# VH-VL binders against q9umr5: the designs that were tried, part 153

Target 1, 268 residues: q9umr5
Amino acid sequence: SYKPVIVVHGLFDSSYSFRHLLEYINETHPGTVVTVLDLFDGRESLRPLWEQVQGFREAVVPIMAKAPQGVHLICYSQGGLVCRALLSVMDDHNVDSFISLSSPQMGQYGDTDYLKWLFPTSMRSNLYRICYSPWGQEFSICNYWHDPHHDDLYLNASSFLALINGERDHPNATVWRKNFLRVGHLVLIGGPDDGVITPWQSSFFGFYDANETVLEMEEQLVYLRDSFGLKTLLARGAIVRCPMAGISHTAWHSNRTLYETCIEPWLS
Short names: E, the ipSAE of ESMFold2; O, the ipSAE of OpenDDE; V2, 0.75 times the mean of E and O plus 0.25 times the DockQ between their complexes.

## First folded at step 5 (VH-VL)

Design pd74 (framework fv_nofazinlimab)
Fold by ESMFold2-Fast, scan of step 5:
Structure pd74 (fold): chain C 268 residues (1-268), chain A 122 residues (1-122), chain B 112 residues (1-112)
Amino acid sequence: as target 1 above (268 residues)
Amino acid sequence: QVQLVQSGAEVKKPGSSVKVSCKASGGTFSSYAISWVRQAPGQGLEYLGYIIPIFGTANYNEKFKGRVTITADKSTSTAYMELSSLRSEDTAVYYCARVGYDSYGYEPFDYWGQGTMVTVSS
Amino acid sequence: DVVMTQSPLSLPVTLGQPASISCRSSQSLVYTDGNTYLYWFQQRPGQSPRRLIYKVSNRDSGVPDRFSGSGSGTDFTLKISRVEAEDVGVYYCMQGTHWPYTFGQGTKLEIK
């Protein structure tokens, strides 16, 4: 019998987006219990990420408790950050594979399709003005907005991502690291044609420096300091990198080749 | 120069709804939050909620959740506050105010509208 | 909700004399960034509120030097070193650290 799969959607998204993913899983792993969490759908996905983490935690606890052999997480876009926090705050999670589908793990800095819909032209340079405040931090987008030209503001004001990444100190950091390290596999998926996640390397813990030059995971202070366990996971052989070109942001959960190459091997 | 200009006074019946506008001029409307605060005659200030226009969504004080709706139209640089199921206790001056964070520091409520008197009477 | 308590509620002052208003919060107003989001507003009769002080002690542009803010944690003070006729009005403290944002009940400054 296959381990249950829990799916967490992204910004302005819902469970309906995973119809194809569920078909693929059913074809290759028939009998798998797949739960797509129907929480914080649509505009509710703009709620603060810590609020979403609390709600998703309540939903996943009974699923994990019923699966003594473990579960898999498939977390899409913003949902990947929710799952990062879940793995850190849960002392008793039994997650085997954490599959992150094009999630901005080091943050977002760029005009995306979502922001173009809400506000035309050059959002990136001005978003720091509202995001790095108590007011802005009540919205999920601001919780992972990472302006490389105002890194001091990001480090001081981010109520979520800077803390989860260990970029700013937190009383719970040691416990969060211990909990996260319980994960069996961290499967990172993303690619240059995503069109939303900026820089796309954020899905692999790469990010812009102050000159907007991308530095990969191994050059990041969070990796070098092993702030939440990336260096330890890599040394353990537990990090899987699966970049794929030609896939747009809304297609990660509906591309068969992507599924067969990057997701299917990690479902047991 | 920044100005917030609100719509004119309203007289409403109990049980109806009211929609107050707040038009911003000067500065970048979409880069700021717009807050709504009310003041009953002779009373203090009470926070209703705020909208960040670029996100198209608002956060509400739980006391008013379900009755208040805050929206924004970036094409006209206008924010709206709609309050439904009006009661006599909703009689107040309703203010919009700008919230932002700029290079010189955090500047909440740096500019206020002139206020809109909403009277709820039969 | 964070409760903001002002004292006194009524403050009669002779022209040219100093005035002091206290504001106390039920919880610490220090945010995670180390800043304290405590504000002071002035509302003159018939006018909209005007921000005087932001983040405890920073005076807004155009606000006279005679206004000063101080405090930390849960205890804050607004001082007017020499009250002038145009200072008549109601003064409010506000916290922006914890949602929902809350105001003190107001202090009415009157010339006697």
Scores: ipSAE 0.442, ipTM 0.734, lowest interface PAE 2.9, mean pLDDT 89

Design pd75 (framework fv_nofazinlimab)
Fold by ESMFold2-Fast, scan of step 5:
Structure pd75 (fold): chain C 268 residues (1-268), chain A 122 residues (1-122), chain B 112 residues (1-112)
Amino acid sequence: as target 1 above (268 residues)
Amino acid sequence: QVQLVQSGAEVKKPGSSVKVSCKASGGTFSSYAISWVRQAPGQGLEYLGYIIPIFGTANYNEKFKGRVTITADKSTSTAYMELSSLRSEDTAVYYCARVGYDSYGYEPFDYWGQGTMVTVSS
Amino acid sequence: DVVMTQSPLSLPVTLGQPASISCRSSQSLVYSDGNTYLNWFQQRPGQSPRRLIYKVSNRDSGVPDRFSGSGSGTDFTLKISRVEAEDVGVYYCMQGTHWPYTFGQGTKLEIK
């Protein structure tokens, strides 16, 4: 039998977005129990990420308890960051494959359509003013806003991403690393035509330096210091990188070729 | 200069709701947060919640969750605070106030509205 | 919630003399960015509050030099070096570091 699959959606999203993904899983792995979590749907996806992590944790505990052979996570966009934190805070998770669908794992630095509506020139240069405040950190978008021109503010003010990435110290860092390392496979998916995640290489733990030159995962301090276990996972052969061109942000969960190439092989 | 102009005084019965407006002028409405604070007659200040218009969502003090709704209309640069299930203890002056941002951090309550008296009586 | 405690609550002062108001928080007000979001507001009778001081010690534009703020962590002071008749009103400290944001009880400054 196949391990259960838990799906965590993204910003302004809901379970309906995953209709095609569920059909693909049913076709290739019939009998798989797939649970798409319907927490923090729509505008509630703007709630602070630590609040979302707690809510999703409560929802996944009984699912994991019923599956002693393990479960798989498929986490889309912002949901990939929720799952990152979930794996770190749960000292008893039994996740085999963590499949991250176009998630800003090193953060976001780019315009979105709702910001462009009010600011036709790039809003990205000014969002640090709002995001790196106690007020802004009450909104999920700001929890992973990573302005490469104000890295000192990001490191000091980020209440979420800088902590889960080990970029700033936290009392629980050692335990979070130990818990995260329990994962069987970290499957990273993303691509240059996403159009929302900026830089798209953030989905693979790459990110901008101060000159907006993208540095890949192996060049990041979090990797070199092995802050939460990326270097250890890579050495184990547990990191899978699956980039694919031609896929827009809202299509990752509804593209059959993507599913067959990047997702299907990891749903034991 | 930035100005916050609020709607006029309201007299309401217990159990009803009230909706107070706060129109912003000067500065960029969407680049700031708008907060709501109340003051009962002869008493201190109590924080209700805020909205960041560019995100289209609000955050509320737990004491008022379920009763307070804060919204914003970007086209008119107006924020609204609606309080339902009114009680006599909700009698207060309600203020809107701006949260500004500069290159050195955020600046809460740099500009205030003139206040709106809401009286709840039976 | 973070409790903000002011003392004294009533402050009668003689014109031209200094006045001092204390504000204590139940938790440290240092935010992760290194800033301390402690503010002081003045409310004259019948008027909206106006901010005098932000981030412990920074005076707002138009606030006279006779007003100064100081402190760190959980213990803060607003000082008026020479009280003038126009200073009559209620003074509030406010913390913006922890949600929900909270105010002190207010200190009523009165001329003797």
Scores: ipSAE 0.162, ipTM 0.641, lowest interface PAE 4.9, mean pLDDT 88

Design pd76 (framework fv_nofazinlimab)
Fold by ESMFold2-Fast, scan of step 5:
Structure pd76 (fold): chain C 268 residues (1-268), chain A 122 residues (1-122), chain B 112 residues (1-112)
Amino acid sequence: as target 1 above (268 residues)
Amino acid sequence: QVQLVQSGAEVKKPGSSVKVSCKASGGTFSSYAISWVRQAPGQGLEYLGYIIPIFGTANYNEKFKGRVTITADKSTSTAYMELSSLRSEDTAVYYCARVGYDSYGYEPFDYWGQGTMVTVSS
Amino acid sequence: DVVMTQSPLSLPVTLGQPASISCRSSQSLVYSDGNTYLHWFQQRPGQSPRRLIYKVSNRDSGVPDRFSGSGSGTDFTLKISRVEAEDVGVYYCMQGTHWPYTFGQGTKLEIK
């Protein structure tokens, strides 16, 4: 009688990446219905995040409707941002555990091979010129690009992350906060050896200031203002932080020790 | 240095499909996007969509969504625009145009192909 | 969709005289980054369009100084200080701020 689990993949990813995760869940919680959503796979993961949120919303509605006792979400990398928005836009979600698996919750500011493929002559210091244009905001990776040296542009131009984080005002902010606060547990997972998520503390709502010094969640304005409910959730005892060293970005969903330590306890 | 060379004129019957090619030379094909724009006789320019070749990511103007497909072949540095369920009003010159991006931001339509006339008639 | 309206649609000009083309958008073209994504293109008879001006007022390499762009918000102007014979063609404004990208209907510049 375990609650169903819905899995949302990341950038340039697909359901195939979660074979080991499914094996672990079956071993420890036999009979769990696990649905790995096969939407926006591979190159389609570059579609604007609001478009992805709409598609994933349509897929999760019937799953949630069939499980009145609730569901769990496991959302990997970019998928964690999709799940953040799902929890905010759905007036009737019944998510118990939202497990965010190395997701850039405060954004990304790092050079990666993915960025070099799309913008080969750009460096992280110059990517703001493309990402904060109307052109750039049509790509998912630019929707959560957060340049700490151009925070004014991030706040004004980000069509996704700045809005769901409550960093810029939005007419729906009060409803989004109310919806997000219905989550049972927010389980944050990440670590210093990820090698892709930059800074890695973004997975725990930490991020760079203008000097590239990392400020943790409790020092962020979004937390202090309780913009979408982090401070309220922490006060309820609903936030779980599970950092682990020694895990690279593509290994979070295939490490047994991580699964047993950070994921398994939250799959009732 | 950059050139975009398109395939030749086509005459098609209503209900058929047409596939126009755009071959890029000079510069790095994978480092820019290819847009498609059409111009009907006596009318202005209409934007159809684009593709980013290295990812195969395409986006379409809603007006043409479901009928237009834009693809790319990195090995030949060629982008393609396929339009299905052709009607007389699809008669137009179809252009490919480059959208460059680098450390200075994006540079829309900095280079254009020569155009491909597509005629749809009985 | 954002509607781009050009005026005049037909522009007969005497050689050596100035010419001016107006472009109006149905919505502000100022993006949240502070930039205005309004561009001007020239299409000579039988040729592909070529970009003249990008982001309101920036001239492309190889475009003569006699071409200038100006404007803000919803109102934009392309000026040619002294028209030459090779300037004959159709001029289009285009907005890249709002998806889908849209063009004006075009202004045909003719020597009278």
Scores: ipSAE 0.063, ipTM 0.604, lowest interface PAE 6.7, mean pLDDT 89

Design pd77 (framework fv_nofazinlimab)
Fold by ESMFold2-Fast, scan of step 5:
Structure pd77 (fold): chain C 268 residues (1-268), chain A 122 residues (1-122), chain B 112 residues (1-112)
Amino acid sequence: as target 1 above (268 residues)
Amino acid sequence: QVQLVQSGAEVKKPGSSVKVSCKASGGTFSSYAISWVRQAPGQGLEYLGYIIPIFGTANYNEKFKGRVTITADKSTSTAYMELSSLRSEDTAVYYCARVGYDSYGYEPFDYWGQGTMVTVSS
Amino acid sequence: DVVMTQSPLSLPVTLGQPASISCRSSQSLVYSDGNTYLYWFQQRPGQSPRRLIYQVSNRDSGVPDRFSGSGSGTDFTLKISRVEAEDVGVYYCMQGTHWPYTFGQGTKLEIK
């Protein structure tokens, strides 16, 4: 009856984080087959994003093959970037709703709780030195580090986000755009009280300019150039924006009101 | 100036484990990466892995994955390399080396430790 | 893994004469940023390796100007314009563009 749901977790996370989400889905859509992927858990979430994309791709192929009427993706935090790439590299995906839970779609530029936990004096202004190198690009967080004060380094060194956003040329860009445009709905969820995703508007394809002023999706070059299909999807009525205040980063998958408002309507 | 000082020589039996330390002085410990490289007697250099202390985790050469563990303790500015299930072919000098940075990005191996001889024999 | 091949493996040189070491990679070492992460190291007997050249042609501080690096893509050369006695040792090239990072097999420079 209901289309299967595939869940992809985030940085330093695992399938255990989604126990409440599964309860909500079971209550509102009983009989839904929900698969929470147990790949790249915990510290393995720091593996390069292209490696994670390959692993998750292998896991989702048989699920999609068994559901000819389509599947839904719920992708949390860093997992939303994995799902962005999955939808681009798979020329045969049958995803209806791609639900992005507080994912840094335009990148991250901020001292996260994780960085403060590891090194309190490590500041966002210095991460570009390590991230924009072959050494740094072997870690997932550097794959979407987007320093607005060193945009030239980001564009040239990012091995993942700059490519998937079409900010740097890639031979597969046209095919990736065509594949991404197969998605039925792009549901963007995020909010100002997240506390981790910086700027929080990154979850809605907004991001800092060189003065750290946030420019929204429609002002971004990736949107204006329609590099991977955002402008086309918006014109088609396929983009849903669901901002919600009062929700911290680790609570997006366990808040009932958020689920009922932003997720439930898109699970057919 | 930056200096990397390693722990002393070790003699180990096959099947045991060894943990080599690399203490950094000078510079900011969290501002660079520490690489581990080994050299068997009379042989060339072989890359084991590296740690970026700011991320608290390491990246390993697949050849050693499952046997090597690289960690860092920022309170003592010390990186560690532990190799388990030792075999005679693990006999080598183990080096730590810094991956530093400048305005053009990270630059590898600008400072090296003195090396630690690990001998695996019965 | 990227294979780094050095030639020659043994290099006997007369004092004051030039020496040249070749390094070839199995894949291009040009990173997406346009930089080439190719490095040259010197290891004197009983000592830790010392970096001589970074990013193909840049000499480290304190490295004599008789040492020079050149090359592009997959083919690289380290040249010593006039060999001195202190240059005895093993020279290694290394690539840092593709994980895992790999070294050439080494070239032993000796005085004949």
Scores: ipSAE 0.513, ipTM 0.779, lowest interface PAE 2.6, mean pLDDT 89

Design pd78 (framework fv_nofazinlimab; at its last look DockQ between E and O 0.30; V2 from the best seeds 0.00; counts 0 for: pae E 5.9 > 2)
Fold by ESMFold2, look of step 6:
Structure pd78 (fold): chain C 268 residues (1-268), chain A 122 residues (1-122), chain B 112 residues (1-112)
Amino acid sequence: as target 1 above (268 residues)
Amino acid sequence: QVQLVQSGAEVKKPGSSVKVSCKASGGTFSSYAISWVRQAPGQGLEYLGYIIPIFGTANYNEKFKGRVTITADKSTSTAYMELSSLRSEDTAVYYCARVSWDTYGYDAFDIWGQGTMVTVSS
Amino acid sequence: DVVMTQSPLSLPVTLGQPASISCRSSQSLVYSDGNTYLYWFQQRPGQSPRRLIYKVSNRDSGVPDRFSGSGSGTDFTLKISRVEAEDVGVYYCMQGTHWPYTFGQGTKLEIK
């Protein structure tokens, strides 16, 4: 009765992290087939995002083939970027709801514990020297690093985010937009107390200008130019924004109120 | 000062394998990539591959794919290069070299090991 | 693979005279970040290679100022303004822009 749900995890994550989410789905939508993809776990989540997209694509194809009425995606943190790229590169996806759970959709510009661990002498203001180098783009974190003070470097060196956002010219832009626009709903979830996604409005396609003032989705050039379909999706009523305060980054998939308010309505 | 110290010289027969170690001292091993480069007697330098220890996964020059295995042990700050199915043309000095990153970006091949002579003869 | 071509392959020089080594790549070494990842190494007899120059023109710490690097795109030069006895050895250029990284053939510098 219910469409299958595919769950894509984030950085340094594994399928066990979603046990509470799976319980909530079972309680509210009994009989739903839920698959938490068990790929690129732990430190493997640092591999280049295009490599992860390729691997996840291979895993989702048979699931989508078995569900001709469609599937739902719940994609957490870094996983939301993997899922958005999947929707762009797959001519044959049948995704109804794409649920982006605290994902850095417009990028990341913030210091984190794992960033300190990986690059102990660097801070957000100088990480562009690593991330926008050939070596840096081999790390998933650098694939969506977005330094608002080095826009030329970001636009020129980003191997992933600048491409899937349509911020740099490339031959696939029209096809990717067409594929992405086949999604039924885009559900954006995040909040001010996340503590990791910086700015937290990145989960809603907001981001910093050069003064570190947050511009909301409708103020972004990628929205105004409709470079990958955000303006079209909003105009058709397909974008749902579900902000919630009081939730830390690791708690989004284990909060029942968040599930009932922001996720449950979209799992038909 | 960071140093790379390699294992001692080896003499091997054709068809066997050799495993060379490269121990890093000073600095954080997980902040390095370790590359392997060889030099046959009287010849130039040839790049074999590298490992990024935090991933634990190596990348190889296509010329050596299938014969070379590069590994790392973070607990001992040691990288290893193993070359199998040895031939006489594999006789060379094998070097490890550092690629690092810091506040100013990445920095390639700034520190080299002392080299390990591998001789393949019957 | 990017081919790195050095010339000359053998360079006899009288003490105190200048020396110049050319390195040419089969493809541009300018990366999308605007940097050019071209390096110069010196290998003295019986020793490991030592980096002299990184990113075309930057001298490493402890490298004498008589060494300089220049060039752009595909053409690069290492210059020694006044050759000293300690400069004998083989000099290699290397590119780090395109994987796999590749070395030039080497230039053997000898004192006449």
Scores: ipSAE 0.091, ipTM 0.598, lowest interface PAE 5.9, mean pLDDT 88
Fold by ESMFold2-Fast, scan of step 5:
Structure pd78 (fold): chain C 268 residues (1-268), chain A 122 residues (1-122), chain B 112 residues (1-112)
Amino acid sequence: as target 1 above (268 residues)
Amino acid sequence: QVQLVQSGAEVKKPGSSVKVSCKASGGTFSSYAISWVRQAPGQGLEYLGYIIPIFGTANYNEKFKGRVTITADKSTSTAYMELSSLRSEDTAVYYCARVSWDTYGYDAFDIWGQGTMVTVSS
Amino acid sequence: DVVMTQSPLSLPVTLGQPASISCRSSQSLVYSDGNTYLYWFQQRPGQSPRRLIYKVSNRDSGVPDRFSGSGSGTDFTLKISRVEAEDVGVYYCMQGTHWPYTFGQGTKLEIK
């Protein structure tokens, strides 16, 4: 009947955060097998993203193998980047809907309320010095720190985001693109009141230029070059954009209206 | 100039734990990371791990993962290295050293603590 | 892990003569940003290590100009143009490009 759902959490998060999401799924699609992956919880979410990708990959393989009809992914915040990489590195994934729930798909640049706990407001302009180094790249948040005033450093030093976005060459880029393109639907969710993801349009592959003006997905070089398949997916009708105002970062997985509008339709 | 001052020598029994401190002075603690390196008597240098105080968590060399814990207290500008399940081969001088960022990026080990001798014997 | 191999391990030298220490890495130390994170340290008996050279060839402030670093990729050299008595100690190379960071085994410089 319903395809299994795999949930991947975000930064400083755990499976407990998804209790409302599981309730909503049970109400609308009773009998759905939902697995919330309990890996890299809390402070372990700061481990390098490639390490997290390997761990989550090992966890999803047996779930996908038991569901030849396919699975759905719901990936929240930082977890959306983990899922992007999973879809690229797995030659054999059978993902139908990849639901990206307020994830910084083009990166993060900002001193939001959530991040000022880690990064004082005054440090935003200087985080590039720490992040774009071998030391900083051993922490997940630096793997997707994207300073628009130091694009040269981001492109050269990012060990994760620049590679999965095809912004810097990688020997596996062609295979990663082929694998990613096997996804049935890419469902992008986010909104202006998130308060953490900065710019919020990063959840829709938009991002700052050097003047901190947001350019949308269709104006990005990664889209125009079709580096990992966004242009192909859009032409195929496989990209769904679902922006919603009034939702804070920690509420995406517990808002019923959001669920009914943006998530429920994609959980066949 | 930034200085790193470490706690005094320790003598510990096998199976116990030791916690060494490294206090930073003369600079902005949050602007750099603290690494821990050890040296057994007459031997070379071995890297244990480091902490970036802003992130509040540490990265460990796999050889010591599970036995070493590195923490930082920003209010006192002090980093700590705790090593558990001590064995005689853990007898060494333990050093803290900073990793700082400058005009050209993050760079390692321009300033070291004086070292803390940890002796593990019965 | 990246293995750092130094040679010689023991370096007896006459005062005023030049000395040279080799350091080889098991893989390239060039980071994706184009920088090479290769360091040289001096450790005098009973003292903490002191950084002499950072990023292959840059001399730290207060380090005498008789010390120089050179090399690229996997092959690096520390040279002392004219050895002085205060140079006695153990010299270590270190790589900071690949985690975990690793040191060479050390070269003991002694006056003959």
Scores: ipSAE 0.618, ipTM 0.822, lowest interface PAE 1.9, mean pLDDT 90
Fold by OpenDDE, look of step 6:
Structure pd78 (fold): chain C 268 residues (1-268), chain A 122 residues (1-122), chain B 112 residues (1-112)
Amino acid sequence: as target 1 above (268 residues)
Amino acid sequence: QVQLVQSGAEVKKPGSSVKVSCKASGGTFSSYAISWVRQAPGQGLEYLGYIIPIFGTANYNEKFKGRVTITADKSTSTAYMELSSLRSEDTAVYYCARVSWDTYGYDAFDIWGQGTMVTVSS
Amino acid sequence: DVVMTQSPLSLPVTLGQPASISCRSSQSLVYSDGNTYLYWFQQRPGQSPRRLIYKVSNRDSGVPDRFSGSGSGTDFTLKISRVEAEDVGVYYCMQGTHWPYTFGQGTKLEIK
């Protein structure tokens, strides 16, 4: 039998968004038990990410317990960060494949159409004022806002991303790294035509430097320092990068070609 | 000069709901958070919650979750606080206050509304 | 929740004399950014609260220099060097570091 699949949605999503993905999985891996977690749907997805991590943890623990052979995680957009944190705090998870589906793994910094909808009168260059405050950090979007021009503020004020990245020292960094390294494979999916994740390379742990030049994963300090295990995972062949062009952000979970190429191989 | 102007006094029956408005003028509404604080007669200040209008959602004090709803209309620069299932204990002056992240770097509660008295009585 | 404890709760003061109000938090109010989000508010009778001090020791615009804030971590103090008649009212401390944000009980300053 196939290992169970747990799906975690993104910002403003619900389980309904994954109806096509469920169909694909059922067709190619019949009998797979797929659970799309309906937690923090819609506007509730703006709750602090640590709160979401706790909620999702409570939901996945029973599923994992019933699947001693392991489970697969498919985590979309913001959900990818939730899942990474989840795997960092769980010392007993049994995740075989962690599929990060167009997630801002290295953070978000962009004035995309998506963000303009949220911030019609604000520029990305000024969002740090809100996000890097106690008030702002009570919202998920701010938990992974990564302003390359205000690195000090990010490192000090980010209550989520900077911590799970091990960019700011904390007493759980070593343990979280150990826990995260329990994953069998980290499958990173994203692409240049996403239109929301900015830069799109963030889905592959690439990000802007101070000049807004995109550096790849291997150039990031978190990799070089192996702060949460990326270097170790890469060295043991556990990281899979699956870039795909021509896919918009809201289509990653509904594209058959993408599924067959980037997701299906890791559900066995 | 930024000002917060609240709606007028309300008298409500137990079990009903009240909605208080807070209109901001003289600034960029999207650069603010609007906090709601109440004060029962002769008592201290109690934090209800706050909204960041650009995010479109509020953060609530758990004590009031389920009864309080904070919303904002960016087009009119107005924040709202609705309290349902009113009780006599909800009798208080309700204040809105600004949390600002403008170029001056001021933090919470630099500007207050004039307050709205809500009386709940049978 | 972070508990803010003020002392005293009642503060009778002679005109021209100094006054001091203590505020203690149940947890450190130092945020990860290094700032301490401790505020002092004044509420005169029949008026809305007015911010006096932000981030422990910064006076708001228009606040007389006879008001000063100090402290760190969990212990904070508001001082009035020379109390004036217009200073009558209730003073509140508030923390904005840990959600939910909380106020002290208030200190009622009166003239003897």
Scores: ipSAE 0.761, ipTM 0.887, lowest interface PAE 0.9, mean pLDDT 94
ESMFold2 (binder alone), look of step 6: mean pLDDT 90; pTM 0.924

